VHH binders against DegV domain-containing protein DR_1986. Designs and how they scored, part 10

Target 1, 281 residues: DegV domain-containing protein DR_1986, of Deinococcus radiodurans (q9rsy3)
Amino acid sequence: MSIAIVTDSTSDLTPEHLAALGVTGVPLYVLFEGQLYQDGVQLSARQLVEGVRAGKAIPSTSQPSPAEFAQAYAQALEHADEVLSLHISGQLSGTVGSARLAAQEFGGRVTVVDTHTVTLGLGLQVLRAAELVRAGQSVPQIVQTLERVYPQADLRFTVDTLDFLRLNGRIGGASALLGGLLNIKPLLVVRGGRVDAGGRVRGQKKALADLAEHVRRYVSQHGGARVAFLATVGGEEDRAAVRAQLSDLHFQDMGDHEIGAVVTVHAGPGAVGVALEPLSA
Key: E = the ipSAE of ESMFold2; O = the ipSAE of OpenDDE; V2 = 0.75 times the mean of E and O plus 0.25 times the DockQ between their complexes.

## First folded at step 1 (VHH)

Design S6 (framework vhh_podentamig1)
Fold by ESMFold2-Fast, scan of step 1:
Structure S6 (fold): chain B 281 residues (1-281), chain A 121 residues (1-121)
Amino acid sequence: as target 1 above (281 residues)
Amino acid sequence: EVQLVESGGGLVQPGRSLTLSCAASGFTFSDYYYGWYRQAPGKQRELVAAIYSGGTLYADSVKGRFTISRDNAKNSIYLQMNSLRPEDTALYYCATEYLGDSYWTEPFDYWGQGTQVTVSS
C-alpha cells in the first residue's frame, strides 16, 4: 500500500522541500489589516514583518477548514492508498481538529497525527515520516516511531518580546516570565504541545549562548542529533551566531530555516531557535 | 526554606583579593542562572557577574579582575575578586532564578541578605 503525506504550512518546510519529499502542505491563514492571506502563498514572513515594523497592528492567524483538508485528502488518494496527516500541536491551533473532521469522510484511509510541536519540530517529523514511507513502513509502524521520537524531540527559542505570544493567546506556561523588563531575554521551549518557560538570561548574547549549550547537551545525551537552526525575519545574524558556537560539534545539520508568516505572528520578528531530534528512534 | 547565604565579605586594602561564597539550600541547584550583584550607597544595584548554562557574564567595571565559578556538588557559587579598588565597596548579593519544572511553578528570584565588602586603606 502506498502512503501520501499531508502536513500544514506551520512545518515551515519550503515549497522546494515539500516537492522533493512528495508531501502536500495545507496553508494556514494570517488575518492582517482586515484581509485574510494564505501562509507563504499570499503573504510572506518578510511582508508580515515589514507591515508590523511600519506600525500596523500585530496580526492573528486561523486554521484551514475541514473542507480544505477533505480536498487535500481526496487529491492525495488519487495516487495513494492511504494518507498520513501530520500537524501542528492541537494546543497551539485547531488545525488537527479540522484534519480529524475531514478524515472521518474517508473510511479509515486517512490517519491524523498531532505532532505536539510546530515549525521545524513538525518539519523534522514530516521528514522522518517521508523517510519511513520510502523504507516501506506501514502507517501504524510510522505512527509508533513518531510516538517514540516526539518525547525526545526539542524545540527551544528566544524572542525579542513576549507580546506576540501573549496577544495571540499562545504564551502558555511562558506567562510566568511576564513582568521582567531589565534587559531580560526569555528562553522558551515547546513542551507537551504548548509554549513553556525554558529560562531567563540577561542580554541577547547570553540567550544565544544558552541555545548553543542546549544543542551541545542534547547531542552529548543522545549520541548525535538532527539539528535545524531557525529564525524569524531579523534573526538571521543571531541564528548564524548560534551556529558559529557549535563549529567543533558533530551533528546531522538540517540547515538554516526561515520561520514562516503564521508562526512569525506568534513568535515575532528577531526570534531565534533550534529544533532537535535523535538520529534514530 | 529556600536560602542563599553569602559569606567572605570584609574590610580589605586596595590591590588585595577577596573571595565571596554563596551557599544555596532548600531546592535543587539550578543549572540555569546564578548572579552576583552589588549596591553601593547612593547608587543603583548592578549586576557584577553571572554564571549560566552558556557561560559567564561580567560587568565592564570588573572584567579581568573578578571571576565567577560554581561547585555543583556543594550547591555553591563563588566570586573571586582581585585587584580590589575603593569603587568596589558595596553590599554584595547572591541571586538565582528558579524557573520551575511545570506550569504550576512560577519563576522567581531568590536573593541572599548580602555581604559587605569595604575597600579602604
Scores: ipSAE 0.000, ipTM 0.115, lowest interface PAE 19.8, mean pLDDT 84

Design S7 (framework vhh_7b2m_4)
Fold by ESMFold2-Fast, scan of step 1:
Structure S7 (fold): chain B 281 residues (1-281), chain A 122 residues (1-122)
Amino acid sequence: as target 1 above (281 residues)
Amino acid sequence: EVQLVESGGGLVQAGGSLRLSCAASGFTFSDYWVGWYRQAPGKQRVVVASISSGGYTKYSNSVKGRFTISRDNAKNTVYLQMNSLKPEDTAVYYCAADSWYEGLTYDSYDYWGQGTQVTVSS
């Protein structure tokens, strides 16, 4: 039996990455100044950031419909026996709910997984699932592996402002960081499917050093790691600065990644982060 | 003035339980990661458990499943519930608060307590 993988655009895997993996991505949407845009299809992260800087409206996001997932599943099943569908945390988006509703039409051929994460946290789980499909693993075996990976996976980042997370209702436990003192930068984590506070530091230089220390610590605690370096538009130089602090450390380098438009709506421009998972579960 | 004051240590038989408390004053406690660390005789100080300002917890492998860290931001206090204690848990236990790290590098911490002795007899 052949397995097709479906994910959503919040994985922040490029169309080229998805094509190379043989994975289908279903786009979420950005609502900005009265217009609805498909994530990465009708609106890039750069276009969104330029629009936000030019205007004063804060954008919002919405999930794909069950009909859009049903279409993706029908197409995947033309060339595969089963579908494994991996999605952004159900606490951050209704996307997994739309996927589960659509899956009901396919008689058990579609398995939907809540990955409890977002951006390259999801992207790394998609990559691992694709590797396990190539290795000949069954859907139940892959799901069991992902269930072991999730508790060890990590996503840590810093943002220029908490306003984007707050105003779109995604701030989660990081609401403890609201009302900060002058010159304090928030550190944030995604754990248990939601955003939570990871700390507060004085200034951007210390925030970047915190991210680098977090990678170093994770690698030490886990005997290695897969590491992806993340930035929204405007954070590219800071992403490079985090990477430069780790030149002496050995890990599996998953590359530099741009956070897409939907996730940028919630993190804001200039965000920098790292996504980590163990080498094996 | 900034202070962290540990309490609740003592002598206990193997298999017993102790609850440590750390009372904080002089800083905005709710903004800080807080961790428990221990130092056994002749050994380096090592992390036991840490808790974020939002309540996310991390544990060392040696205590996972036996110890539980929690915090009460209204009381500026962090707790360590220690169950199924073993002789190798014998150490001075310290609390530390850090706006900078997740509680894994003791040399980088903003504030430290004086420690409380835990002795587990075989």
Scores: ipSAE 0.000, ipTM 0.122, lowest interface PAE 18.9, mean pLDDT 85

Design S8 (framework vhh_7xy4_2)
Fold by ESMFold2-Fast, scan of step 1:
Structure S8 (fold): chain B 281 residues (1-281), chain A 123 residues (1-123)
Amino acid sequence: as target 1 above (281 residues)
Amino acid sequence: QLQLVESGGGLVQPGGSLRLSCAASGFTFDDYAMAWVRQPHGKGLEYIATISWSGGSTYYSDSVKGRFTISRDNAKNTLYLQMNSLKPEDTAMYYCAKGEFYDTSGYLDFDYKGQGTQVTVSS
């Protein structure tokens, strides 16, 4: 049976990546200066960051409607027998809830998965699902593989300020890091589907060194890894600095990725991170 | 295991009052915005009210503004809806929902709702 994959724009996979994988991305929205914009379609991360840096208020975000998911599923089912729908953590967004409501109309032909992550954490799971579809695996087999992978998947990052996570209600356990001293950089993780504290370090150089050391530790513990390097607008040089610290390490390089507009609303400009998963499930 | 258990519904006459409660477990309650949504028989889900994680911000649909009050007790992991001046059109299954607060529009991006509690307003 043929399987179509649907995801949402918080995967931060480019339109080119999605097209190459044959995956449909359903956009979330940014509310910026009283106007709604579709993630990556009507507003880029760069445009959003330019506005914020010019003194505009921190934006907010919203999920796709059940009707938008129903449209995506109906279109996918014109060319496939089943849909596998992979989404941002239900603890970070109601997106998976909208997808589940829409899926009820399709008589079991649509399977919705909460990936318990976001950005390239979700993007790596989408890539793995696409690889398994190409390998001829069934939806239940793919879901079982993803259920084995997600507890080992890791997303670690640093931000310039906690204000973006705090003001939009996604700071989670990282609220423990509030009220730090000058030049203290928070280290954050996404674990169990939410943002949590990963540590605190003094200064940006130590934060970047921590990210590099985390990759080394992960690769050692798992006998290898798929690694994606992430930055919001303004974090590109720091992303390169993390990568440069790992030139001696062998891993499967999943590339350098710009975090999209919706996720940038929550992380803020100048964020740097790594998304990791094991080579095999 | 994320769980939301609503209670407090029942039969009430027009102009009457009810207080709904929602007991939450399986997540850090005070990290999330919460909402009340309702579903009248044979109709879709209708948004009623949203409250921020701290309780510092509340938002209401125009149909209930001035009549309903949403509140929360983070120490008890409990969400409340005080319903005053009830009308027959308030008859519905009421659900509490976990999600996120985005802005003053009051739409809550939610990923889970409980089993519901029935409210019937009739003479």
Scores: ipSAE 0.000, ipTM 0.097, lowest interface PAE 20.7, mean pLDDT 85

Design S9 (framework vhh_7sr4_2; at its last look DockQ between E and O 0.05; V2 from the best seeds 0.00; counts 0 for: pae E 17.6 > 2, placed apart)
Fold by ESMFold2-Fast, scan of step 1:
Structure S9 (fold): chain B 281 residues (1-281), chain A 122 residues (1-122)
Amino acid sequence: as target 1 above (281 residues)
Amino acid sequence: EVKLVESGGGLVQPGGSLRLSCAASGFTFSEYAMGWYRQTPGKQRDLVADIYSGGSTKYGDSVKGRFTISRDNTKNTVYLQMNSLKPEDTAVYYCAAYDEWLGSYTPEYDYWGQGTQVTVSS
């Protein structure tokens, strides 16, 4: 391959997906009870949630170092002429900054892209980049396509509590939802690279109905869509309930996805969401 | 290598029930979506039901409320419970294993069984 793709573990793509796409994932870390774990390698989302449910404190996360990115880039360049490196929003993590520092050592052979999203939102952009590499597109052409896709890309979700986002400093504009009435469920979006308020509804049933209705509007407005269904541990039944409301709607179904450990630290257990992008830019 | 083996097809009277099974081998079953598709004489293959790796389900409009798809990851098997069968349900039923993510990238991550005949008639 002339172009190798590198991403980070917040794409929430499985090791099997990454291997099949020929993509290298650089892990972020979870600091949990004084121990540092590589995302998805040394600590699963399920293990993290089990610990929190057992009374452990909410963990924190950290970005990969520039040295870790430099190692990944050097390894990728053994088998490719160029690297395209796609990462979690620079407003949510310093990951893209570490990647950009490392890229300076490679004489223009590494192009780093801030995708302005996270989890399967990032995963969808990685898949699109891999498809375009396979189609023979150059790095500048791929970057142009991703820049057209980003403004149309959408990540909408609900959480059981805002505490995880608040305590780790990633609540962003959704801080406007703090201090609401009991049984109000926040609707959240990733907009402009940060978490923002997407609305509020009374009760979980209405939150799930909002997510389903959002998919319907998106598909209608864009003439189709790729749709990935997401849940943190504990949200699997609610994810199924959202999908069940859409059985009459035609879209490219990207399947059910478990949010990984690092992203779970910020969203908390029981989160449910959808990641959307247009079929074409 | 990858193998999908359907069973449980047969002849049944209208209003009757059948349970189809599809035994899978040669891949990490729990990571794949599993589906049932049918081909009626002279028509293209049609979606009956999908069950995704996370357990979510999707049904074709003509079978919704009558058929139930389920999976057992311990047995590497997907099932289709067919109730209130109608003559128009007569078809060859195929099970499929696919990765929704990788299948969009390359078709080699989609697998198909040989099919099992279901006939609904008096």
Scores: ipSAE 0.229, ipTM 0.607, lowest interface PAE 3.7, mean pLDDT 90
Fold by ESMFold2, look of step 2:
Structure S9 (fold): chain B 281 residues (1-281), chain A 122 residues (1-122)
Amino acid sequence: as target 1 above (281 residues)
Amino acid sequence: EVKLVESGGGLVQPGGSLRLSCAASGFTFSEYAMGWYRQTPGKQRDLVADIYSGGSTKYGDSVKGRFTISRDNTKNTVYLQMNSLKPEDTAVYYCAAYDEWLGSYTPEYDYWGQGTQVTVSS
C-alpha cells in the first residue's frame, strides 16, 4: 500500500525539498493590489516584501480551493493507493476545510490531518510523515504517531511588530502582549492551533537569547530534539545568531528555513523562530 | 496601563533610616518579581534588592545587612527598609517589575517607576 503525502505551501518546505521527498505541495495565495499570486510559485517572500514597500498596499491571503485539492489528490492516486494530506491549523486558515471537502470524492483513500500548527511546525510533521512512509507505516499508524507528537511539539518565534498579525486577524492570544513599554519584543507560540503569548523581553538580543534558551530547556526536558530554525525576509542574521548560541548543544539539526510569502503576510519581515519536535514518536 | 509609584524618599542624617514604598497597578502583582535599583548622576543603575514572587530575595553587596526588601501582595506594594544610611547611599531609587511567569527564560525588568530621591547628609 503506497502512500502519497500532500501538504500546503505554509509548510515552508521549498518545492525542491518537497520534490526530493516525493511530497506534493498545494500553494495558498497572496492577494496583493487586486491580484492573486500562488505562494512560492508566482510570488516569493522577497518579492512580497519589496512590493509592499514600493506600493504601500496591504496584502492578504486565501486558501486553496477544494477543486485544487481534488486535482492534487486525483494526480497522486494515479501512482499511490492512499493520500495523507497534512495542513496548516484549521484555527489559522480554511485550508483544512478545503482539503476535507475535496477528500469526500475519493472513497476514503484520502486522509486529511489538521496539524494544529504552521510553517516549520507543519514542515517538521511533513518530514516525520515522509520518514514513517519510508519505514512502511500505514496511514492509521502515521496519524496516531502525529497525534502523539503534536502535544510535545513547539513553535516559538518573535516578530518585529504585532501589526501584521493584527491587520490580518491572526493575533489570537498574542493580544495579551499589547501595551508593553518601548522596545519590548514579543515572544509568540502556537498553542491550541492558534497564535498565543509566549512572553516578552526587552530588546532583540534578549528575544534571540530566549529562543536559544527555549531550545536548551526543550532538549533537557525531552532527552533530545529535532530543531528547525526559521526566519522571514530580514531575519536571516538573527536566525544565524540563535543557531550560534547553540553550538555547544547536541540536537537533530533540521536546518535553516525561509518562511514563505503567505506566512510573511501575517508575521511580517524580520521574524525569527524555532520549531521543535521530540526525537522519537 | 502599568504604573509604579515610589514614595518615602527624602533627606536624612548619616546613621538614619528611611522606608521606601512602591505602589503597583496594571498587572497581576503576585506573579511579578519586584525590585529596587538606584542611580547616581552619570552612573548606570545599580541593584539594591530584588524580591521574587515566591519571596526569595537578592541584595547588592553594598547594602547587605542594612536594607530589607519586602512585599505585600494584598496591597500590591513593595517596600525597602533602609537602615544605617551612609552618604554613599545618596541616589535616585527606582522601583522595577518583571513578569517571571509569562514563559520567558531571559527575564528582564519590564517596568520602571519615575524614581524617588534619597539624600544622606555628608
Scores: ipSAE 0.000, ipTM 0.144, lowest interface PAE 17.6, mean pLDDT 86
Fold by OpenDDE, look of step 2:
Structure S9 (fold): chain B 281 residues (1-281), chain A 122 residues (1-122)
Amino acid sequence: as target 1 above (281 residues)
Amino acid sequence: EVKLVESGGGLVQPGGSLRLSCAASGFTFSEYAMGWYRQTPGKQRDLVADIYSGGSTKYGDSVKGRFTISRDNTKNTVYLQMNSLKPEDTAVYYCAAYDEWLGSYTPEYDYWGQGTQVTVSS
């Protein structure tokens, strides 16, 4: 019984990485200046940020159509017996719904999973799923493992401004951080499938320190961790700074990642964060 | 056992000062945001001031410039310096704690003290 994995572009795994994993990525869309662009294919995060900085209107995002998922599933099933489809939180995007509609056409051969997270939170689940597939696990076993792991996973990040999240309606519980004092930096988390407030600090330096401390605490509590370091365009130095603070800590390094265009639309430039999972399920 | 114990409340004349203290135990104090709330009979409990583990503070509009919240992690204590007190500051003041790391799916504080009475009267 062979399994193909499908995900969406908000995993922020590069096309090269997905290809290496044998995972199919279905791109979400960015509506930018009246044009529709496939995330990471027709529009990069850098292009988006450059446009916004040049004074162009902040874009919007949309999910793939059921037809697009159906096509992906059909192609996958040409060489696999089953499809496992992992996607961004249903509270953040209609992507899961679109995928589920498409899955109905394939007589139970496609299993769609709401991962209740985004970006490398999703990416890490994709990676784990791929590992489990290679280990010979069944779809139900993999799903069970993911369901056990995701509540233990953590996605924490800071942004330069909450304006992007607010404007795009993804601010969730982080709205509690609006109207703060000058130079307050929000500490944000993805919990229960939505963006929420994880705290606030004064100044970027403390925000980055908080991210690092969060990783330390997580590692201590779980006896280890898989750690991915994240940044939108403009946050690369801050990402490096967070990493540097953890030079003495042992963890499974899942690398540095650039957040893609779709997620950047919502997080804005200069965002930095960490995605964490336990070492074992 | 988690415990928050307020102290420093009492009767003071208008224009006077008080310093409230809240001694915390039973949890990792440095990982918690701490806050002061106040409540009068029949009214909602309102935020007076809070301070996060990173040092960020927030104040209620009515107390800005007069009250200062601070914390000492070595003593597991949060303080509220109250200056230029007014009769309208009369209330029961409550200490509260919120875990920044474990988080909550609700915006509610995890722990509350029993409260201390502050009365401003001539």
Scores: ipSAE 0.006, ipTM 0.249, lowest interface PAE 11.1, mean pLDDT 91
ESMFold2 (binder alone), look of step 2: mean pLDDT 80; pTM 0.795

Design V1 (framework vhh_7sr4_2)
Fold by ESMFold2-Fast, scan of step 1:
Structure V1 (fold): chain B 281 residues (1-281), chain A 124 residues (1-124)
Amino acid sequence: as target 1 above (281 residues)
Amino acid sequence: EVKLVESGGGLVQPGGSLRLSCAASGFTFSDYAMGWYRQTPGKQRDLVADITSGGSTKYGDSVKGRFTISRDNTKNTVYLQMNSLKPEDTAVYYCAADRYGLYYSEYASEYDYWGQGTQVTVSS
């Protein structure tokens, strides 16, 4: 039986990447200057960052409707027997809830998975699901694999300011890091489906060194890894600096990725991170 | 248990030499950056020398050309060779370890572990 994969725009895989994989992406939205924009289609991360840097108010985001998911599922089922739908953590967004409501109309043909992560954490699970579909695995087999991947997966990042996460209500356990001294950089993780504190360091160089050290520890503990390097607009040179510290380390390189507009609303400009998962699960 | 144990301090005449050693245990020494700091009563700790996990070195301006930091990863030890000692070098010298071994520390507060210190007195 043929399986179509559906995800959402917070995977931060480009429309071109998704099309090459045969995956459908359902866009989330950015509310910016009183107007609603589809993530990555009507508003780029760069345009959003330029507006914020020009003194515009920090934007907000919204989830796709159940009707938008139902449309995506109906379209996918014209060309496939089943749909596997993978989404941003239900603790960070109502997106998975909208997907589950829509799935009820399709008589068990649509399976919805809460991936408990976001950005390339979700993107890596989408890539794995696409690989397993191509290998001929069933939806229950793929779901079982993804449920084993989630507890081993890791997303670690640093931000210039906690204000973006705080103002949009996504700071989670990282609220413990509020009230830091000047030049203190927070280290953040996505753990158990929400943002949490990963530590504090003084200075940007120590934050980048922490990210590189974290990759080394993960590769050692898991006997290898798939690693994606992430940045919001303004973080590209720092992303390259993290990568440069790992030139002697062997891992499966999943590339350099720009964090999209919706996720940038929550992380802010100048954010840098790494997404990791095991080679097999 | 993490331990940094300094040795080699003492009384020396101006123009003399001393070699400080810091023996480390309880962590993967080769991955850490190691530093020497000094402190006089009533003042904050000042950088003397820093050495990264890769062996790159950095010195405080007052000691450049006179002091040399080195490490021996087989012995888990960092050294500070002090030549042409001056009365102004009189201080308690502290060994410090920083887990982010690829970078020089920007601040004393960035080091994870500190030794108890060893007194160096330069007096005629």
Scores: ipSAE 0.000, ipTM 0.161, lowest interface PAE 12.8, mean pLDDT 88

Design V10 (framework vhh_7b2m_4)
Fold by ESMFold2-Fast, scan of step 1:
Structure V10 (fold): chain B 281 residues (1-281), chain A 124 residues (1-124)
Amino acid sequence: as target 1 above (281 residues)
Amino acid sequence: EVQLVESGGGLVQAGGSLRLSCAASGFTFDDYAVGWYRQAPGKQRVVVASITSGGSTKYSNSVKGRFTISRDNAKNTVYLQMNSLKPEDTAVYYCAADFGSEYYLDTSHAYDYWGQGTQVTVSS
């Protein structure tokens, strides 16, 4: 029995990477200046950031429709026996709900998973699912593995401002960090499917040192890790600075990734982070 | 008002032990990293040990294996357990607090709040 993988554009895996994996990505949307744009197809993160920097209002986002998921599932089932559909946390987006509604039309052939994370946190789960499909595992076996992995999965990041999360209603428990003093940088985590407070530090250098120390501690505690380095537009040099602090550390390097337009609407420009998972379940 | 108060210093023979306490008030203690620094007469203040808001610890090479830092958030207190004390450990010990993450281990002097210090004297 062949398995096709479907995910959404908040995985922040490039269209080229998804195509190489044989994975279908369903785009979310950015509402910007009164128009809807498909994530990464019709609007890049850079175009969005340039617009905001030029004085345009902070955009909003929307989920794919059930009809769009039904189309993706029908197409995947032309070439596969089953679909495994992995999505952004249901607490951050209605995307998994749209996917579940569409899945009802396919008589148990589509399994929808809430990954309880976003960006490369989701992307790492997609990569692991693709590896397990190639290894010949069944959908229930893959789901069981992901259920063991996700409680150990980590997403930690810093942002230039909490305004993007606040204005779009995704600040979650990080609302406790509002009202910080000048030069206080928030550290944020995705925990239990939502954004939460991970701490506060003085200055960008301490925030980057915190991210590097988090990776070091995680690798020590888990006997290794798969690590992805993330940045929104404007965070590329800081992402490199975090990586440079870890040149002595051995881990499975999952690469440097640009956060896409939809996730950038919520994190803002200049965000830097790390996504981590264990080497095994 | 924000306050850090150190206690537990004193005179001890080489090979002995002391436990220092740093009691915090006037701020959200759970959000702060806390470090212990020491300063001998005529020398610069140097880091001894630190503990992040999440409980991760770091030690200077001179005290690693002999000193243990811990925190009790319910009591807003940080402790420094000092074992196998040496004459070279003689100094005024300062508690310092900074906004901190659970993972940041600060080696700099850039702390928001400092205590008044407590004297530790180790006789040969």
Scores: ipSAE 0.000, ipTM 0.229, lowest interface PAE 12.8, mean pLDDT 87

Design V11 (framework vhh_7sr4_2)
Fold by ESMFold2-Fast, scan of step 1:
Structure V11 (fold): chain B 281 residues (1-281), chain A 124 residues (1-124)
Amino acid sequence: as target 1 above (281 residues)
Amino acid sequence: EVKLVESGGGLVQPGGSLRLSCAASGFTFSSYWMGWYRQTPGKQRDLVADITSGGSTKYGDSVKGRFTISRDNTKNTVYLQMNSLKPEDTAVYYCAASPEYDFYGLSEDQYDYWGQGTQVTVSS
């Protein structure tokens, strides 16, 4: 393969999917009860949620080191001429910074891209990059395509509480949703690299209806879409309920996805969302 | 306690203009969605316009282009500027407030607080 793709564990693509694509995933870390765990390798999202529900403190997360990226790049370059490295938004994590530092040691052979998103927002860009590599596109052509896609990409979700985002400093513009009111369900978006306010409704039923209506409008505005359905632990039935509201709508279904441990630290349990991108760019 | 007080209603000729005001107290006005609804005797309330805490607006199809909703967070007041009034605009106009919001607008049942209403009569 002349171009190897590297991403990070916040793409929330399974190890099996990454392996099938020939993509290398570099893990972020969860600091939980004084121990450091590799995302999805040493600690599952379910184990994390069970610990927090049992009364343990909300964990924190950390980025891979430049040395870990340098190792991944060196290994990728054993079977490829170039590396395209796609990562979580630089506004949400220092991961792109670590990747860029490591890339300096490889001359022009490693290209690092800030995708301005997270979870399946990043995952969909990784899938698109892999498709374009298979189609014989060059790194500059792929980067140009991703630069056209990301302003149209959309990630919308609801959470049980804003506490996880707030306590870990990732609430961003969604701090505007803080009103001290109980029983209000926040709607959140990720666009342009950070979490922002998407709305505020009373009750879970209205939040799920909002997500479904958002998909309908996106498909209408773009003449179709690729759609991934997301949930953290505890959100699986609600993810199915959003999907059920869209049974009459035609879109490219990118599947149901569990959000991994690192992203779960920030979103909390019971989160439900949709990741959207255009069919072509 | 929460209080919404409408003013500015009255009798006006077809083609005329009125400005309705709704003065709010007892809650953090700047955080709330504000809406105007109208009701004709024997009919359900219809959305005229709403405005989010950030200033984004929605209008009912029958008033779009003629009415303008606005808010002044320093005065805790929401306004409805009504231009090119028609006899069919005759109704009681209600101010409403909700802590809820979304990009798709709110239905009538989602508003927590309502004013007493102000009568607008457009002479035929």
Scores: ipSAE 0.000, ipTM 0.167, lowest interface PAE 15.3, mean pLDDT 86

